# VH-VL binders against q9nrl2r1430to1533, part 280

Target 1, 104 residues: q9nrl2r1430to1533
Amino acid sequence: GGVHELSAFEQLVVELVRHDDSWPFLKLVSKIQVPDYYDIIKKPIALNIIREKVNKCEYKLASEFIDDIELMFSNCFEYNPRNTSEAKAGTRLQAFFHIQAQKL
Short names: E, the ipSAE of ESMFold2; O, the ipSAE of OpenDDE; V2, 0.75 times the mean of E and O plus 0.25 times the DockQ between their complexes.

## First folded at step 17 (VH-VL)

Design b28 (framework fv_nezutatug)
Fold by ESMFold2-Fast, scan of step 17:
Structure b28 (fold): chain C 104 residues (1-104), chain A 121 residues (1-121), chain B 107 residues (1-107)
Amino acid sequence: as target 1 above (104 residues)
Amino acid sequence: QVQLQESGPGLVKPSQTLSLTCTVSGGSIDYSYTWHWIRQHPGKGLEWIGSIYYSGRTDYNPSLKSLVTISADTSKNQFSLKLSSVTAADTAVYYCARGPYTSDHYYMDVWGQGTTVTVSS
Amino acid sequence: DIQMTQSPSSVSASVGDRVTITCKASQSISSYVAWYQQKPGKAPEPLIYSASYLYSGVPSRFSGSGSGTDFTLTISSLQPEDFATYYCQQANSFPLTFGQGTKLEIK
């Protein structure tokens, strides 16, 4: 990755964080509040972790960044029943991401 | 263009387990889609059996839940149906199908050609 | 479970006729209905999704309408290739359920 790619990743993460449907994805799910989450989800991730990785220049390829975002959505859809507010927010945010990711 | 193809035994004996596989070509089993099994009894309508998401998460028809297992092998681009303790009532044409993943509606836009399964002694 | 009831169970018609098939859900399903056409020995072919949207390649003589509990499939001018069995499907919730089918026969 170049400086331009890093700027693009940061911009996209900021846009995702500001989206109305980002609330299930801002931080890791609490083990105390949702104890069974980590029995089901083996690779937890959230936007705050992804943003930290961007800021530390840990993504060398756009595909690595995209994979982490897609993992985040995959985890949401695996854990949450489809009729939940979380799954509905995830569906809308993922569609927004796919449009924005065309710029990467 | 994505295509689905069912395969498995055409004849199964009562009390045995029916095993069918759906092979996906021209596309991949990924997070964008839900993958379904549907059957049709001779001269009757369609019955949804269940579905699987690429993560392995399943939804089953409550009428069949204790008898049905659906699994996916993304490395082989396949998903499979096992129906245990079959009877003559399980004689049907079995279809696999694909639909887009959404939170609030479930359409099936691509179907396999179907495979006939007869349960007899 | 949401029950889907089709009317009529069979209809006899001639080429050029306008044919209407109805489908009733036991509870509101918004616009989340699909329609399929099935010819003998073949898999169901998708015609319509979300009550009124035609899949690519489906002839414009097919149309769908309705919302809530009452849905209609219309063929404006029947062609020889349209003789088949038609199924509605509710796409609103699990378990997914189909109507019993309407057989469209040559008069």
Scores: ipSAE 0.006, ipTM 0.619, lowest interface PAE 11.1, mean pLDDT 87

Design b29 (framework fv_nezutatug)
Fold by ESMFold2-Fast, scan of step 17:
Structure b29 (fold): chain C 104 residues (1-104), chain A 121 residues (1-121), chain B 107 residues (1-107)
Amino acid sequence: as target 1 above (104 residues)
Amino acid sequence: QVQLQESGPGLVKPSQTLSLTCTVSGGSIDYGFTWHWIRQHPGKGLEWIGSIYYSGRTDYNPSLKSLVTISADTSKNQFSLKLSSVTAADTAVYYCARGPYTSDHYYMDVWGQGTTVTVSS
Amino acid sequence: DIQMTQSPSSVSASVGDRVTITCKASQSISSYVAWYQQKPGKAPEPLIYSASYLYSGVPSRFSGSGSGTDFTLTISSLQPEDFATYYCQQANSFPLTFGQGTKLEIK
């Protein structure tokens, strides 16, 4: 009998979600709480959206998956000054992602 | 690692104002977080009192209405709770906590140890 | 206000047992549920957020599931340090509300 397996993309998203530094990336930034965010960031994305796209088989190439993860980090660094907790968390999580993405 | 510590008087008289302060160490009151006050009545569950964002924006539990005020002093790395016109029903352990400032998902990832407040004559 | 109801209020179990605690919301909250563990005299500690995601450092024996109104916390093989009170919290809307708690006691 077989074990329940996850796709490589799903496994990587789960690892990112579990990381201590995932807190700024779990869901979309609230328009109500941070109203200027969507004036600055034109392509918002978060780990829950990326996970949904994985589950619906919307990524046809590994590069498309990687591009969405990198967009998430790029948005973080564009909006948040480098000395903020968000930018520091983003820097550490991005480094973790680059190591794990070598498995793709 | 970030730590939170509550401080304030352990005894308050009925009708007076309860004042508590939360001191943040190992981190700062900055853009990425919402800062919460929660209390726990003896032998009962947890009750969310309210929160404050870095900008000074506050959200309060409607059941406490005009009785509650939360403020922050970012230069001192502190945020505070004032609860007016206290009664014996306000006797509880009071916690301060930190939550991530992300889309419509409000949980608390770091908690203070709690401070016991007794309201009695 | 969204009411959170936990079941059971208390459960007695032995080390190695599989334990299940449930939480019901009075209206749909999607997956916006967190679970906390509280030991006597201590502050609550986060276990799970968004119904199923483990907080960093939480042992893999803890798992969460559910969506809408019905949520479950499972401990697959109970350890001595797991005897505590467990609380669910809805994270969907203000005011934030907690369940009444479930006490996990030694059989």
Scores: ipSAE 0.000, ipTM 0.548, lowest interface PAE 14.1, mean pLDDT 84

Design b3 (framework fv_nezutatug; at its last look DockQ between E and O 0.90; V2 from the best seeds 0.74)
Fold by ESMFold2, look of step 18:
Structure b3 (fold): chain C 104 residues (1-104), chain A 121 residues (1-121), chain B 107 residues (1-107)
Amino acid sequence: as target 1 above (104 residues)
Amino acid sequence: QVQLQESGPGLVKPSQTLSLTCTVSGHSIDYGYTWHWIRQHPGKGLEWIGSIYYSGRTDYNPSLKSLVTISADTSKNQFSLKLSSVTAADTAVYYCARGPYTSDHYYMDVWGQGTTVTVSS
Amino acid sequence: DIQMTQSPSSVSASVGDRVTITCKASQSISSYVAWYQQKPGKAPEPLIYSASYLYSGVPSRFSGSGSGTDFTLTISSLQPEDFATYYCQQANSFPLTFGQGTKLEIK
């Protein structure tokens, strides 16, 4: 069931948040500190928002949850050049996510 | 579940433009991921044609010498392939596919069923 | 361009056999290789990413290994549904390239 899937979503989000490479993804990018971010990234998302959606049962399918997390990484790679600290953190966290998502 | 379905003419005459469309269901094409076209030649295996990112950026196989254009229509949730000046060498099964957007490595995790295109006089 | 060379081109085997297919890259690709299974008239199906990780729903009899230039796909106990053509793909850099395929036939 759906209850077991929601528990798995919660567990995975907690593991992502606790990962050392989560720092670029914890909350939405500041428009003040990064003024052009929202000109480039049209569907911003972050781990705090995903966690809220899990808590509010807004994900009906595992694919919806996975897609939000993949969007989060896609935004990172679209905005940040490949050799930045943000892109490197994203690469490591995405690899971790792909391994953990096999449990869903 | 995300599904990809190719559509377009099965027969194209030489020198004309091949146009194919991939219709995506169960996921919005501008919601992350990278979207690919791959073809499979009779007896020659698989060839990557190019990709379009969720943002609309594109990357193409340099072997196609600017003959290829990949575009997206987000209102129809479709992405398309145009290949100009076709020859018999372009006869193949054409697949659309999806993969995660990554910084430096690309895998295809969902494939369409494929559509056969024959280029013949 | 990175060339991917598969060996063997074809193998005949019986249900229950252990089968190993190899793929060699012309340049180091770290562990960035994927494996696909394709049955006649069907699209390729993803099996393995990053050399050794199985996609969800792939039977545990499939395994992958390797890094650098040399990679293997192993089927530990062949089942009737495993008779297909197998492709490796380097995922390291554009243009993405595939091996020529290995056809696994019933003996």
Scores: ipSAE 0.533, ipTM 0.878, lowest interface PAE 2.0, mean pLDDT 91
Fold by ESMFold2-Fast, scan of step 17:
Structure b3 (fold): chain C 104 residues (1-104), chain A 121 residues (1-121), chain B 107 residues (1-107)
Amino acid sequence: as target 1 above (104 residues)
Amino acid sequence: QVQLQESGPGLVKPSQTLSLTCTVSGHSIDYGYTWHWIRQHPGKGLEWIGSIYYSGRTDYNPSLKSLVTISADTSKNQFSLKLSSVTAADTAVYYCARGPYTSDHYYMDVWGQGTTVTVSS
Amino acid sequence: DIQMTQSPSSVSASVGDRVTITCKASQSISSYVAWYQQKPGKAPEPLIYSASYLYSGVPSRFSGSGSGTDFTLTISSLQPEDFATYYCQQANSFPLTFGQGTKLEIK
């Protein structure tokens, strides 16, 4: 098969991972390198965790998948000031996600 | 489906505190997003009152900041509005709404049905 | 705060008409405008976000355009269910502000 044989969630996660603005979201923030992150962010999540949940078929509804992606973006904007490179990357990636999510 | 429902008294006396609650179903309020209160005066347009983020951080309309408090109760999956020292000018339909959390672009994608509040003696 | 001014305040139209509603911001807001439709006795429903993106489920006869200070909502062929009040909202900065509304009435 081809890419059309992947699940819709897997296809979208792959597109997000491949996007140039995915770098702040690929893996969880290091507690050693950014120790105050986990004092502010109570429900950490990243694309590698979401992808694993997709692969384990843990999303029963598109809304559950969308909620995890939106939590990831919400965490970005809560922790990072508006004009940081992280927040700017998040803004562009979130806009891309909203367009792609209309297909779900 | 995520749904929002407003509740509170339909009649409040001048000088008292208006208390409204928004009950959220289908999504946990501490799991992302921004949660808003908006009101609409009779025959007029919409006025944004304020918002609470999933983290508990709040933003208020400066015209109301000294009078308004928004809070969240995650155990009940509710967020609430308290507006102190109300006058007849606070008579309105009050809506709660959800919006995506964004860095510089704020809009509401899910709205409650609204609850009518009349301020009179 | 950013003031949003809609024109016209009201418009009378017939089914099948092309209707245009304009919204002007008191300062540049890039493309950060949302449009809402409100029917009597009901909550506003989102139509458009980021000036031109249609919300899922909204009919294709609705479209939005503009950037900076001048924005337009267009209904290409008015249907009976479109008679409502329309609001623009600047989504750029706090406090969030709405236009005064445009009431679309049957001719």
Scores: ipSAE 0.523, ipTM 0.876, lowest interface PAE 2.1, mean pLDDT 91
Fold by OpenDDE, look of step 18:
Structure b3 (fold): chain C 104 residues (1-104), chain A 121 residues (1-121), chain B 107 residues (1-107)
Amino acid sequence: as target 1 above (104 residues)
Amino acid sequence: QVQLQESGPGLVKPSQTLSLTCTVSGHSIDYGYTWHWIRQHPGKGLEWIGSIYYSGRTDYNPSLKSLVTISADTSKNQFSLKLSSVTAADTAVYYCARGPYTSDHYYMDVWGQGTTVTVSS
Amino acid sequence: DIQMTQSPSSVSASVGDRVTITCKASQSISSYVAWYQQKPGKAPEPLIYSASYLYSGVPSRFSGSGSGTDFTLTISSLQPEDFATYYCQQANSFPLTFGQGTKLEIK
């Protein structure tokens, strides 16, 4: 290995993770803390998983990367009512993502 | 790259049920996003018909709600539109589209090419 | 339902012109407005979301602005490929509704 410049995907994931509203998305939802989550959300995903996929070069197209990010947001809004902190954070983070994704 | 393609009969008789299918490629319809049907009467603007979320939940235009059913078949990666009791007013180009799943607002970021449906006896 | 009143219905312009299209919502819709471009015989193509953000690939000569009830789409310097019909859409509330369209024609 060696030091290399971050890819666009890597850089965007870093920005998403560092965002103040990333806290609902950093890792998979705990089944212990949210017992019914996985009864509702069938394709769970989180930023740590997406980061791992980026590191493994699993995304060949920007659209594939975007699809996973959008799934992450979709899951958030499917599970969380609009007035929740999670949904509000998701709304802001998604807006941020949409802007940043223009650079991909 | 995601692509949407509408299909179905181009001619429907009055009082019959219009049935269209949107075939999605390059993306699984149960993998997030919201999926929409929109139509455009000849020479007119755009009218939202309804939407189906990747979870299967639906929302319909109230003006058409009693006549519209939207469903999804994940095994075929398709979602469908059924419009019952059609009249000449239902003659239009019908589009399926995709949009991001948001908390409370919806845009269409990818569209099918559209399919023309004519209601005529 | 939220009505989107788009103006003008049609406009004739020349290449290089600055063109502005307006959309007025019947009630406040925050910034939840999209703009689409449609060419004859083609599906609408997204231009702008959330009133002012361009989709990837959209030329920078396109811009959107506005909040509340008044929204504008501006083409700073019209290009030949920009002659088309444009639609605004409110994304704030169901049912989703579109403006009636603005046909941008060659003068």
Scores: ipSAE 0.846, ipTM 0.936, lowest interface PAE 0.6, mean pLDDT 95
ESMFold2 (binder alone), look of step 18: mean pLDDT 91; pTM 0.939

Design b30 (framework fv_nezutatug)
Fold by ESMFold2-Fast, scan of step 17:
Structure b30 (fold): chain C 104 residues (1-104), chain A 121 residues (1-121), chain B 107 residues (1-107)
Amino acid sequence: as target 1 above (104 residues)
Amino acid sequence: QVQLQESGPGLVKPSQTLSLTCTVSGGSIDYGHTWHWIRQHPGKGLEWIGSIYYSGRTDYNPSLKSLVTISADTSKNQFSLKLSSVTAADTAVYYCARGPYTSDHYYMDVWGQGTTVTVSS
Amino acid sequence: DIQMTQSPSSVSASVGDRVTITCKASQSISSYVAWYQQKPGKAPEPLIYSASYLYSGVPSRFSGSGSGTDFTLTISSLQPEDFATYYCQQANSFPLTFGQGTKLEIK
């Protein structure tokens, strides 16, 4: 992607970070404190990692950016039981993401 | 290294709102941490009041219900506690603290020195 | 809420003694317990997280163990600076809760 795409990705990441339901997604889960997380989740990712990839121009296509965001949600739903605050936050933030992603 | 310092009035009248601020130095309110308020009643144990994350997300002790508001001003490296309708039971030492952000467990690795609040007429 | 109960409420000991403090959770919290030391007039200082991991700078005479509902803090050879009140905290779920404290006092 170009400068316009980079600006759009950055804007969308900022919108996600500012959302009330972003708290489970802002940083990677600690390996020291939650060792079983990495037994279950093979491709960990978080909004800080995605934002770093945007800033380093690592996304060449909007689909690659969208795939990383969707991976983040998929990880949430795989690790966290459906009744948890994390899974509920993930459901709401994913719906918000789908609306915002129409701008891409 | 990171230091936390509480500030606010040492004396609050019953029915008023207690307002405390925690100032963070040697670091910033960042994505890696959750920021907490804890209190300790005279001669008693510790009670967790609530927490705030960089995004503005808050979690509150249900025992304090709608009486508590925690907010953050990341541009000032501060987060604040407001406790409304105070009574003598709110007399305590109030601490702010920091813990690592994770999705499923919550430790506090840096604490402020504490500020004493007395609720009295 | 998860209730954390410490025993004993107080213990008298001498320098060089082995001291054990226990903490019981009202429901399983896996290994998500922390231990704090508090000296009079001071803020709590973190000692241990995730039941058994020492925070940086904590002397090796401190150790923690346990899982599920039963947790233990041990001081293998008590030093003069160790006389304080000790608190356990469950880190598993909101609201975060603390034990009532164990006061370690000089014999």
Scores: ipSAE 0.000, ipTM 0.556, lowest interface PAE 14.0, mean pLDDT 85

Design b31 (framework fv_nezutatug)
Fold by ESMFold2-Fast, scan of step 17:
Structure b31 (fold): chain C 104 residues (1-104), chain A 121 residues (1-121), chain B 107 residues (1-107)
Amino acid sequence: as target 1 above (104 residues)
Amino acid sequence: QVQLQESGPGLVKPSQTLSLTCTVSGGSIDYGYAWHWIRQHPGKGLEWIGSIYYSGRTDYNPSLKSLVTISADTSKNQFSLKLSSVTAADTAVYYCARGPYTSDHYYMDVWGQGTTVTVSS
Amino acid sequence: DIQMTQSPSSVSASVGDRVTITCKASQSISSYVAWYQQKPGKAPEPLIYSASYLYSGVPSRFSGSGSGTDFTLTISSLQPEDFATYYCQQANSFPLTFGQGTKLEIK
């Protein structure tokens, strides 16, 4: 089990959480506040779930970690129109992630 | 209207595993909710044991961590608690509860009636 | 862990009284506090979420306030059915934690 890879994943998740544009991604979307979200999005995910998977050593390959982060962004763009504050935050955070992910 | 009901043995022997089930009716185990186990020792306050979510993810109270397992069976509309190696200190009323899972809240809006568990020889 | 401390531990009051219960978090939790009422032999009933919002069906005599570390539950005119123990809960982070409870006795 790759302790160095897990350390890198943890560091990257912390950087994403600290980013100003992380606010739409910190926790799962509320069914009460957004009732149609779970009708549209079939594989919901958020940074708190990804962080927990990192802590439990559930990512064996960097590609598995990257796939979960990309799923999170894909869900954002599928649900939110491109001119929303959520989609704009997602676009900026995804660009930041792509730069950081080059080191994985 | 969603209702929760606990079931399981009222008496458990020390060192055995306590197994409780929560049955959901009037609704199903859905996305956007956390499904909780809480207990209350005689004459004491409330203690959160853990939660399970739509993703199959679980969160456990660190005080109980290696002793607790929570699982869900969505085909039966049930989620369950297993507490291993019980002692007299695990004597309590056990509640299941549901709460919205949002960026804002981890609270419990629907509670079961509770089931009393006594750990004794 | 975030510790939730309630005061008073118990209070005796008469019907018609204004009753105030406080809850203090060991660190800032924004507005992420819930309040529950528990009657002897019964499960807790939710009263308030996000510090000040009443659940549907809760009488308007109940109100909540506060932010950061200091929170208050107020019953403006106590009724006989309000005899109970009241608990606060921080809803911000894991592990979820409850206050020790405040026992309200009608005397």
Scores: ipSAE 0.000, ipTM 0.551, lowest interface PAE 15.3, mean pLDDT 85

Design b32 (framework fv_nezutatug)
Fold by ESMFold2-Fast, scan of step 17:
Structure b32 (fold): chain C 104 residues (1-104), chain A 121 residues (1-121), chain B 107 residues (1-107)
Amino acid sequence: as target 1 above (104 residues)
Amino acid sequence: QVQLQESGPGLVKPSQTLSLTCTVSGGSIDYGYNWHWIRQHPGKGLEWIGSIYYSGRTDYNPSLKSLVTISADTSKNQFSLKLSSVTAADTAVYYCARGPYTSDHYYMDVWGQGTTVTVSS
Amino acid sequence: DIQMTQSPSSVSASVGDRVTITCKASQSISSYVAWYQQKPGKAPEPLIYSASYLYSGVPSRFSGSGSGTDFTLTISSLQPEDFATYYCQQANSFPLTFGQGTKLEIK
């Protein structure tokens, strides 16, 4: 398994990045643009960081990869009120992820 | 693979506080999940008690809100339930569970095996 | 609170039968329903989320359907290991609520 799982992680990250709703998740939130973000969110993460971890073979188990993706979504929902475009994009992208993650 | 294990006294006297702990292995409670307590009375269905998120935010069943406290100890990778002023009606099997954190829906994908609590003098 | 009502409360069936269990929400919950299987002395096992999606490892004979207020769990060809109690859960809002359960018994 590890090789097959690593290939699956890369494929899924690429699918997430290409999804129309990935825009809030591509890179870390800017401290300049959102000054209180890092006061609220203690474990920031984004798709570019997750993809780098996949490329460096840092995920030993599918659960570790899934945990980082779920952390990314939970950060979005913790910071952003439900009526925001960020939260709505996150809701749709997370649903897409949950379907795809069943294959991991 | 993440696993959850409940622990507690098993027998509690009426009017006392029930304290249960859920120990998480194979994952961390300070990641972005909801951590839940659910109970099941003898021969009956399931009742959601409440949840805690890694930020410390809690949600409680309104029917139990004045009686319930859920807390987390990240150093021990545990989250706990305290139910005050128990009566015989609190006799049940208590489960802890994990679910993904979402903006608009809440599922529980990993469950502990359950621990039986009897409230009796 | 959103009330979840299951029908029937119990059903007797034989191996190979098609079994249908229904669940009705007191208000619209979109597709946010989960189904669980519980065997005596065991914790509930997740079967289905978002009305129709199977969790990994769940046999394909299980299927779910519905949206809004009316939801259905179907077992297309009942196996001996399927005799259990089944619960629906609304996942739409707090407090999370479960149906009263449907006990599936051997005929």
Scores: ipSAE 0.243, ipTM 0.790, lowest interface PAE 4.5, mean pLDDT 89

Design b33 (framework fv_nezutatug)
Fold by ESMFold2-Fast, scan of step 17:
Structure b33 (fold): chain C 104 residues (1-104), chain A 121 residues (1-121), chain B 107 residues (1-107)
Amino acid sequence: as target 1 above (104 residues)
Amino acid sequence: QVQLQESGPGLVKPSQTLSLTCTVSGGSIDYGYVWHWIRQHPGKGLEWIGSIYYSGRTDYNPSLKSLVTISADTSKNQFSLKLSSVTAADTAVYYCARGPYTSDHYYMDVWGQGTTVTVSS
Amino acid sequence: DIQMTQSPSSVSASVGDRVTITCKASQSISSYVAWYQQKPGKAPEPLIYSASYLYSGVPSRFSGSGSGTDFTLTISSLQPEDFATYYCQQANSFPLTFGQGTKLEIK
């Protein structure tokens, strides 16, 4: 991707971070706070990791960026039962992401 | 558009293992989706067999859990069903499908054309 | 397991008719119902998700309604291509379950 494409990824990550429902996704899940998380989730990711990948120009295609965001939501729904605050936040943030991703 | 295509043997003998593969084209096995196997017995309705997530996690219909294994090979853009110890009751059209991975519902937005499996000696 | 029961099992109708198919869940599933259309020899095609939302490309003559345990699929003005079997599916919990189907036949 070009500079213009990287600017779009940075803008979208910032909008996700600022969203009220971003709290489960800001940082990697703590093994101390959630000991079984890494037994269940084999490809952990969070918005801070995705933001660093954008800053390091590791996404060459919009599809690669979108895949990492979708992985983050997929992990949320795999680990967290449907009626948890985490899963509910994930559902709302994913819907917001799908609207914003149309700009990519 | 994304397409799903089932493949496998049309005839299987009783007590053997049925093996089916679903190939995804026009798209890839993506994190935002759950990948399903469904079957339909002759003249009857639809029965959900099980699902696999991109992570490799599976959920199986409890009525079939001891007999069913679903796996995915993302490098080949495929996911597969193995049903062990088949009987004539396993004669059906087998479909693969995908649906969005959300916390609020599990439905199937894209389906394969189906493959007919007959279990007979 | 959540049982899905459709009514009627079959319905005969003419082109231009308003057709209503119902689906009842054995326990509350909120709005987590999908509807599918299946023609002979073909895979099911999705029509509706979350009780009332149409999938892209589905004609506006199709509509869905309901919540809790009682759900309805309506075709406001039946077209020749609509003669098919219709299935509801609960999306609330595993195992995922379908209704037995409603066959829509030419009168």
Scores: ipSAE 0.007, ipTM 0.586, lowest interface PAE 11.3, mean pLDDT 86

Design b34 (framework fv_nezutatug)
Fold by ESMFold2-Fast, scan of step 17:
Formats: sequence, C-alpha cells, structure tokens
Structure b34 (fold): chain C 104 residues (1-104), chain A 121 residues (1-121), chain B 107 residues (1-107)
Amino acid sequence: as target 1 above (104 residues)
Amino acid sequence: QVQLQESGPGLVKPSQTLSLTCTVSGGSIDYGYDWHWIRQHPGKGLEWIGSIYYSGRTDYNPSLKSLVTISADTSKNQFSLKLSSVTAADTAVYYCARGPYTSDHYYMDVWGQGTTVTVSS
Amino acid sequence: DIQMTQSPSSVSASVGDRVTITCKASQSISSYVAWYQQKPGKAPEPLIYSASYLYSGVPSRFSGSGSGTDFTLTISSLQPEDFATYYCQQANSFPLTFGQGTKLEIK
C-alpha cells in the first residue's frame, strides 16, 4: 500500500467486528459483572483494543496481529465451557478469521 | 525514484558513539514504509539493527537494544543511527534501507550504497 | 530469535545450469521470507518477497517457493550476471533475521 490505502489489518478487524458472532469480543469483559474473569485470564484483549493498536500502527508484522487475535480466541475457550453461546460464537468467528487470515 | 545515502565518520575510537545519517531523496519519510539500519561485518552476512516508522515508533534488535537509538527528522528527510560504546566488533559496512509496511509483504526494496565504519584506536 | 539456515554455504555452477538454494527457519514463518542478491562491494538488491512474489524488474528465471519452515530460491538457467551471494530473510517476527548467505561461484 499507498498512504491512502486502508491497512489489511484494519480491513480484517472491521470484518470481524461486523460478523454476527463478534458480540463476545467487542469489548473487554467487565470486572464488575464477571469478577472471576481476571483471576483466570492473565492477558485480556478484545476487538476494540486490537483495533486501537492497528490505528496506532502498533502491529508491524502480520504475526503480531495474528497473535493478538488468537490470544482473544484462546481466552474465550479458556474461560467459557465449550457448550456456552460465547464459546460457540468464538468457534465460528475463529473459523471465519482463519479463512480471512490466509490473505494476510 | 527513491534513493538513500548514508553519511558519517569512517573511523570511530572504541568506547565512543557511532553516529550515521541516511538522507532520503526522490521521496519522503512517509506512511507505508519502515526505515531500517542493517550492517555487514567483514566477510560475514547481514545483521538487522533496527527500524523507525514515520510516526516515530522504533524497533531494535534485542542484542543491541541497550546500545542503539534510531531517530528521524522529517523536515530534513533523514533518519539516523546512534550506536553507543562501540568496540572493534562494531566494524562493519552500515546500510540504510526502506521496507514497505504492508500486512503481507515485509522486505527491503531500496538500499543505500553502504558506508564503511572502522572501530580502531 | 528465528534462526535462518541456508544450504549450501557455497555452490559452483556453469552458465545455463539450474541452481537451487534452500533456506530453513527454526520455526514456522508462514510465507514471510524475502530473498536478496548481493554482488561484491554492492548493497543487497531484492529478488523475491512473500516467498514467491518476484520483485519488479527481476528476470523471470528467478523463482521462490515454500511455506512454513522450508523455502527455496531457484534460478532456472544461470546467466553470467547471477554469480553473487544470495540471502534469505524472515519477516514473521522481530528481530528481522537473515540466513548466513550462499555464495554462487563459477565452476
């Protein structure tokens, strides 16, 4: 890309945010509403944080971006039992991400 | 057509700070590119030192991180390398290079001609 | 750090030969590898990026292939101007690292 071209990272994050299964991942989990979350999850992350990092040009390599997205899914599966709506949404969104990430 | 040119002292004494400047012509230090410093020891391969992005973000080789500083002066269309506490092991040809910042392509497309630095008393 | 290992360290060949140079990463780097050509006293010049994409102006006799950990640079029909040292470079993670180089010499 040129100076006016959108980052491929920004394009992919926008696609993830717009996906029907993004709802568990849009924002960091509330410590007030889910107080045990941060006892279990030591590296919390969400799509809004990842998007801010993209906008600040903090991802130089695709591997850094992919690592943060994969961390987000790993946290979901660590905290949420596989039969929950959160884990099911995460499974579908992760599959979508893996298809789209082949373009990175 | 973008060109890069290194400049700085050819001889530096041990324990001093090496200071090199790369001048960019035919283009600007702008979005879409990382600006790199690479060196090559006599008879050896290439070693990445670090880079700077137009925003001021720097990335350094961890082996050199405590010793290296890269800065950019967009008003002069230049970026610079400072390597402190040099030893004879820092004797090398130093290159500046431009690399496109894209999601799927990371390589160095334009290189300076290189400048030889000898560290000797 | 991701270590890049090239083989062979040197190769002797004749004009018209097919030459293959290999580069192995110590861990998976997807397709984030570039290849450079360096002639004595000159700066490296880009040849291949993202494992298989030919850099603008590079002759079609050069090709790259591979993914994950194993990558190759191939020169299909060696020309006199191709005698040089070749380097691979990974761009999967910082620090960026280069292979040790492969010197292509006249047989």
Scores: ipSAE 0.000, ipTM 0.576, lowest interface PAE 15.4, mean pLDDT 87

